# Designs tried in a protein design chat: VHH binders against Peroxide stress-activated histidine kinase mak1 (mak1). Part 1

Scores and structures below are computed, not measured.

Target 1, 123 residues: Peroxide stress-activated histidine kinase mak1 (mak1), of Schizosaccharomyces pombe (q9p7q7r1507to1629)
Amino acid sequence: SVLLAEDNIINIKVISRYLERIGVKFKVTMDGLQCVEEWKREKPNFYSLILMDLQMPVMDGYQACNEIRKYELENDYPKVPIVALSANALPHVVLSCKDSGFDSYLAKPITLQHLSLIISGIL
Positions, changes and structure headers below are counted from each chain's first letter, unless a header gives other numbers; antibody chains are not in Kabat numbers.
F is the ipSAE of ESMFold2-Fast. E and O are both the ipSAE of ESMFold2, at different seeds. Each is the mean of both directions, binder to target and target to binder. V2 is 0.75 times the mean of E and O plus 0.25 times the DockQ between their complexes.
[cut] stands for letters that were removed.
Atom coordinates printed by the task and the answers are left out, and those that the model quotes come from them; centres of patches stay.

## First folded at step 1 (VHH)

Design c11
Fold by ESMFold2 at other seeds, look of step 3:
Structure c11 (fold): chain B 123 residues (1-123), chain A 122 residues (1-122)
Amino acid sequence: as target 1 above (123 residues)
Amino acid sequence: QVQLVETGGGLVQPGGSLRLSCTASGFTFSEYAMNWVRQAPGKGLEWLSGISGSGYSTSYADSVKGRFTISRDNAKNTLYLQMNSLQPDDTAVYFCAKDFSDTYYPGDFQHWGQGTQVTVSS
């Protein structure tokens, strides 16, 4: 299953449609705190991928990713793939994503082809 | 060509109510999700609520759940925000926003309007 953290309704609709076309099960959360709490609620490896927007209310994507990675280390959990959703791919954004523990990133606007490549394991 | 015009702001006492409107032009309104966002003095942008193009799905930030209600009238190309139980911390410029973005910038005519001021003061 894929966990989507996105606070913009338009982006949720677009990404959800793409995930449906790819044929994967997914769940949507509207901020970073909801994303972390939902991920913790399930068993390790229940979510095989997290798509996480960088800017969200309550807890942003950088903070949410850090919290997940800290929790994984403290509990000896396997590392879940986390892909950042970013408004751009500027060098400082890419570096900040890497330093926060993201595995990769997708620049907006998200396309079906880019999302399919991430899900199929091109990372 | 996208134009969004927010109206309905003003001065209100704590505990009061206001209804904001956003009139849209330059795009097919019913095909897009719409959002309300605010910016308080000295703070960044805060997303408040969103509504799907059909109006079927709505979402709210925890800070406004139970107090604010988003709605739309697709025949009139108008988005609404009913705000109840207003408090001084709700003082801000309120914007409606179109299209998807993980960032919100005041004054971007492609994505949101110029805003309407809401002031909650005794």
Scores: ipSAE 0.000, ipTM 0.092, lowest interface PAE 19.6, mean pLDDT 79
Fold by ESMFold2, look of step 3:
Structure c11 (fold): chain B 123 residues (1-123), chain A 122 residues (1-122)
Amino acid sequence: as target 1 above (123 residues)
Amino acid sequence: QVQLVETGGGLVQPGGSLRLSCTASGFTFSEYAMNWVRQAPGKGLEWLSGISGSGYSTSYADSVKGRFTISRDNAKNTLYLQMNSLQPDDTAVYFCAKDFSDTYYPGDFQHWGQGTQVTVSS
């Protein structure tokens, strides 16, 4: 299952349509806190991929990623793949994502082809 | 370097039509899927439509399906968006975007255009 963290309803619709076309099961959360709590609620490895927008209310994507990585370390869990969703692909954003614990990034606008590639690389 | 330039925006009345153009340079246009995306005032980015490199396959967001038509002319390196039955909530900056086919660290961050403003009002 894929866990999507995105607060913009239009972006949720676009990404959800792509995930449906790819044929994977997914759940949507609308801020970083909801994402972290939903991931914690399920058993380890239930979610095989987290797609996480960087800009969200309550808890942003950087904070949420850090919380997940901290929880994994404290509980000796394997790292879940986390892919950042970014409004731009500037070098400082890419480096910040890698330094913050993200495994990769997708620059908006997200295409079906690129999302498919990321998902196929996980499994 | 990759460059995308949108034109054709403007002021139209509700129910009107506009045709947006996006001219591309710096890559082999026909080898890549292309997309249209918009951002309304105070809102996030909305994907609208995509078209394959050959132009054979198209896809649309439900919000524009039946009203907007994506097309391309590979001989002119130009992407188009025909927008019909425009309403005030179609007011936004419209961008064209090149598809990502592989992982790419940006030394070149011009993968979408500067945008063209569309305003629907009486």
Scores: ipSAE 0.000, ipTM 0.099, lowest interface PAE 17.5, mean pLDDT 79

Design d5
Fold by ESMFold2, look of step 6:
Structure d5 (fold): chain B 123 residues (1-123), chain A 121 residues (1-121)
Amino acid sequence: as target 1 above (123 residues)
Amino acid sequence: QLQLVESGGGLVQPGGSLRLSCAASGFTFSSYYMAWVRQPHGKGLEYIATIDSGGGSTYYSDSVKGRFTISRDNAKNTLYLQMNSLKPEDTAMYYCAKEGYDFWSGYSDVKGQGTQVTVSS
């Protein structure tokens, strides 16, 4: 299963359509806190991939990623692949994603081809 | 009061073209992502094109990619959809939509009344 954390309904619809075409199961959460709570609710390997928008209300993607990585360390859980979704690819954004524990990075606008490549490369 | 008004729909033959417009008022148009969505009779909504606030980044569904072009004029508070190479499958109500967000009630889009596009052989 894939866990999508995205607060923009337009992006949710587009990405959901792409995930359906790729043929993977997924669940949508609309902020970082919901994402962390949903990931914790399931067993460690239930979600094979998290697609995480960087800019979200309540808890942003950087914070959510940090919380997941801390929880994994504290509980000796395997590291779930987390891919950042970002509005830009400026060097400081890329560095911040790496430092927060993200495994990969996608700049918006997201295409089916790029999403397919990321999913096939991780899964 | 926030308002979106779609226009430009109508009857067209397969292979034809139409240009849809959406006049926006009651909000700062240039600050929001905008979208075109369509609903075939008796079916669910399909998001077919999106555009960022400045007009620089666009997304298209595979069903319309290469045939439709979304654009905006922030000076006129107007969103556009150029529809080329129309097919009978494109027959639907077409709506423009403004991005919206609400933590407590979930995410919601604001959309207008729609404009009918009918592609008949």
Scores: ipSAE 0.000, ipTM 0.125, lowest interface PAE 16.2, mean pLDDT 80
Fold by ESMFold2 at other seeds, look of step 6:
Structure d5 (fold): chain B 123 residues (1-123), chain A 121 residues (1-121)
Amino acid sequence: as target 1 above (123 residues)
Amino acid sequence: QLQLVESGGGLVQPGGSLRLSCAASGFTFSSYYMAWVRQPHGKGLEYIATIDSGGGSTYYSDSVKGRFTISRDNAKNTLYLQMNSLKPEDTAMYYCAKEGYDFWSGYSDVKGQGTQVTVSS
């Protein structure tokens, strides 16, 4: 199952349609805090992938990723794949994603083909 | 509320040096990439230097590469720009910026009020 963290309703609709077409089960959360809490609520390995927007209200994607990685380390949990959703691929954005513990990134606008390739490489 | 306060601008001779500071508050400074942006009078904004959250990786525009150095002190929540070999074309309002999405996604970087740098005889 895939966990999507995205606060923009248009992006939620687009990405949800892509995930449906790919044929994976998913759940949507609308900020970083909801994402971290939903991930903690389920048992380890329930979510096989987190798609995490970098800019969100309450808790942004960098903070949320860091919280998940800290929790995994402190509890000896397996590392869940986390892919950043980014407005651009400028060098500072890519480096910031690696520093925060993301496994990869997708630059917006996100296409079905790019999302399919990322999911296929993980699942 | 998020706040960025630039300081250290002023009038300087061509070939001179100047160091800008930016005091940050209202967000976790150490979690974000930071940038310096400048705006010459009557022109658009130019992103000139960017630094990662830990200070280990930097990016410079061609116009300032080799002359300017961006740095940060995460313990003091402060961003710096060391400007050497200043030229008249470096005259601009200089802003400190926190990373964000571009206009395409509906988000934008947050900037301070700026500090004026004037390079002239």
Scores: ipSAE 0.000, ipTM 0.111, lowest interface PAE 15.2, mean pLDDT 81

## First folded at step 3 (VHH; from c11 with Q110D H111Y)

Design v5
Fold by ESMFold2, look of step 6:
Structure v5 (fold): chain B 123 residues (1-123), chain A 122 residues (1-122)
Amino acid sequence: as target 1 above (123 residues)
Amino acid sequence: QVQLVETGGGLVQPGGSLRLSCTASGFTFSEYAMNWVRQAPGKGLEWLSGISGSGYSTSYADSVKGRFTISRDNAKNTLYLQMNSLQPDDTAVYFCAKDFSDTYYPGDFDYWGQGTQVTVSS
């Protein structure tokens, strides 16, 4: 199952339709805190991929990713793949994502082709 | 296999200059933005500069703006960093880094070189 953290309803609709077309089960959360709480509630490996927007209210994607990685280290959990959803590919954004523990990123606007490639890499 | 190899580091006096090189292999160099980052003793990673795949767009951290110049030669698969007016707090291991792919690769965010040591001391 895929966990989507995105606060923009238009992006949620588009990404949800892509995930449905790809044929994967998913859950939507609306900010970084909800994402971290939902991920913690389930057993390790329940979510095989987290798609996480960098800009969200309450807890942004950088903070959420850092919390997940810290929790994994403290509990000897396997590392869940976390892919950043980013408005741009500027070098300082890439470094910030690496420093926070993201595995990869997708530049907005998200396409079905790119999302499919990311997901097929985890099958 | 992606490989990035930094060279050109060394010991230099305050106010001096060094030019770092990063030779890339195992990927289409011109299709990816490239970066320089550094890690001073006991500190975290600091992003310094980035350059687009074509070489037309560059950006710099405030700490190095005006002193460092990033460039690339896509025909030679080589990234450069010209460092001028070096000071003791520029002492660090310097890494070149490839921007991460939108294709998922578990474990690593981007590819980094092994680094080259730059030491600025009187």
Scores: ipSAE 0.000, ipTM 0.109, lowest interface PAE 17.4, mean pLDDT 80
Fold by ESMFold2 at other seeds, look of step 6:
Structure v5 (fold): chain B 123 residues (1-123), chain A 122 residues (1-122)
Amino acid sequence: as target 1 above (123 residues)
Amino acid sequence: QVQLVETGGGLVQPGGSLRLSCTASGFTFSEYAMNWVRQAPGKGLEWLSGISGSGYSTSYADSVKGRFTISRDNAKNTLYLQMNSLQPDDTAVYFCAKDFSDTYYPGDFDYWGQGTQVTVSS
């Protein structure tokens, strides 16, 4: 199952349609805190991928990723794949994502082809 | 059939307030995110605000943040938009829209109602 964390309603609609086309089950959360709490609520392997927008209200994507990675380390959980959704792929943004514990990134606008490639590599 | 019916529009003076409602039927209301969008005469659609199925998470466009408040009453299948400090540029037809953010539901994604007119003048 895929967990999508995205606060922009238009992006949620687009990405959800792509996930439906790919044929994977998914859940949507609208901020970083909701994402972290939903991930914690389920068993460690329930979500096989988190798609995480970097800019979200309440808790941003960098903070949310960091919280998940801390929780995994403190509880000896396996590392869930987390892919950043970014407005751009400038080198400092990519490096900041890697430093925060993200496994990969997708630059917006997100295409079905790129999303399919990421999911194929993880699932 | 999914039905969304907006009410509460009307004429107000600048600085005034209105509360819009949207009554939903034909689907399990609490399982879906809901949105408000508007269209001014001769303009494209503008997304204003969204609220999760549970009502816990809300989001707003910058143009309305601090002035508009989205809410829902899942027991009454009703979505609300409280609009304060209205200005002439807020004049538009306001639509509520059903979303697919919580659960896949074929045929009901991207649905909206007939709209309600809000006019801010004088």
Scores: ipSAE 0.000, ipTM 0.093, lowest interface PAE 19.6, mean pLDDT 79

## First folded at step 6 (VHH; from s56 with Y56G S59E)

Design w1
Fold by ESMFold2, look of step 8:
Structure w1 (fold): chain B 123 residues (1-123), chain A 122 residues (1-122)
Amino acid sequence: as target 1 above (123 residues)
Amino acid sequence: QVQLVETGGGLVQPGGSLRLSCTASGFTFSEYAMNWVRQAPGKGLEWLSGISGSGGSTEYADSVKGRFTISRDNAKNTLYLQMNSLQPDDTAVYFCAKDFSDTYEPGDFDYWGQGTQVTVSS
């Protein structure tokens, strides 16, 4: 199952339709705090992938990723794959994602083909 | 192979106008609704407008009603967006998007263009 953290209603619908077409189960959260809390609520490995928008209200994607990685270390949990959803693929954004603990990124706008490749490579 | 190519972007002064075009190939254009969406720097996608496969039905987001006009020419496989009274907040990459069906719905797309940049500044 996939956990999506995205605050933009249009992006949520686009990505949700893509996930449905790929045939994976998913849940949507609308900010980084909701994402972290939902991920903590379930057992380790319940979510096999987190798709995390970098820009969200309350807690942004960098903060949320950092919180998840800290929680994994503190509790000796396996590392969940976290893919950043980025407005662009500029080198400084890619480096910032790596420093925050993201495993990969998808540049917006997200396409079905790119999402399918990421999911097939992780799941 | 489905292909959507946007053109017509550029730099324009506040209050100005631009007309965007999107040429389509690789599918029967008239069978599918088409949409315009945009993404401003550092922002998420915003659906702007949709038009039915026949061109007989259109919808607009409140933010662009009265300023933008969607149209299509099914004989030329081309989607258009006429943008008037442009303001700095309209600065974005503009994409055309193919719907799954002959009716439009925000976010219900399967193919995108690569986008064309519109910049509104003095």
Scores: ipSAE 0.012, ipTM 0.423, lowest interface PAE 8.2, mean pLDDT 84
Fold by ESMFold2 at other seeds, look of step 8:
Structure w1 (fold): chain B 123 residues (1-123), chain A 122 residues (1-122)
Amino acid sequence: as target 1 above (123 residues)
Amino acid sequence: QVQLVETGGGLVQPGGSLRLSCTASGFTFSEYAMNWVRQAPGKGLEWLSGISGSGGSTEYADSVKGRFTISRDNAKNTLYLQMNSLQPDDTAVYFCAKDFSDTYEPGDFDYWGQGTQVTVSS
């Protein structure tokens, strides 16, 4: 299952439609706190991938990723793949994602082809 | 390959107008709904408007109703967005997006243009 954290209704629809076309099961959360709480609620490997928008209300994607990584370390959990969804691919954004514990990033607007590659395990 | 190319962006004063164009190729244009979306700096995508493949049905987000007009010319494979009464918060990259079908649905897109920058400032 894929866990999507995205607060923008249109982007939720776009990514959800892509995930449906790829044929994967997914759940949507609308801020970083909901994402962390939903991920904690399930067993450690229930979600095989988290797609995490960087800019969200309540808790942003950097904070949420950090919370997940901290929780994994504290509980000796396997590291879930977390892919950042970013407005751009500027060097400071890429560096911040790496520092926060993201495994990769996708620049918006996200394409079906790039999302398919991520899910297929190419990264 | 599907190609969508937006043009017509630029710098505009508050209260001004711009007309965006999106030239389509690589698919039968009239068989697909088309959409305009935008992305302000550091913000997520906002769907603005959609138009059916025939051009017979249109829809607008509340934020742009009465100010923006979507249209298409199927003979020229071109989608348009007339933007009036522009304000600083309309500053964004504007994209055209091809729907999967002949009816528009916010977020149900398979192809995007490269975007055109619209900047509203004095």
Scores: ipSAE 0.012, ipTM 0.410, lowest interface PAE 8.3, mean pLDDT 84

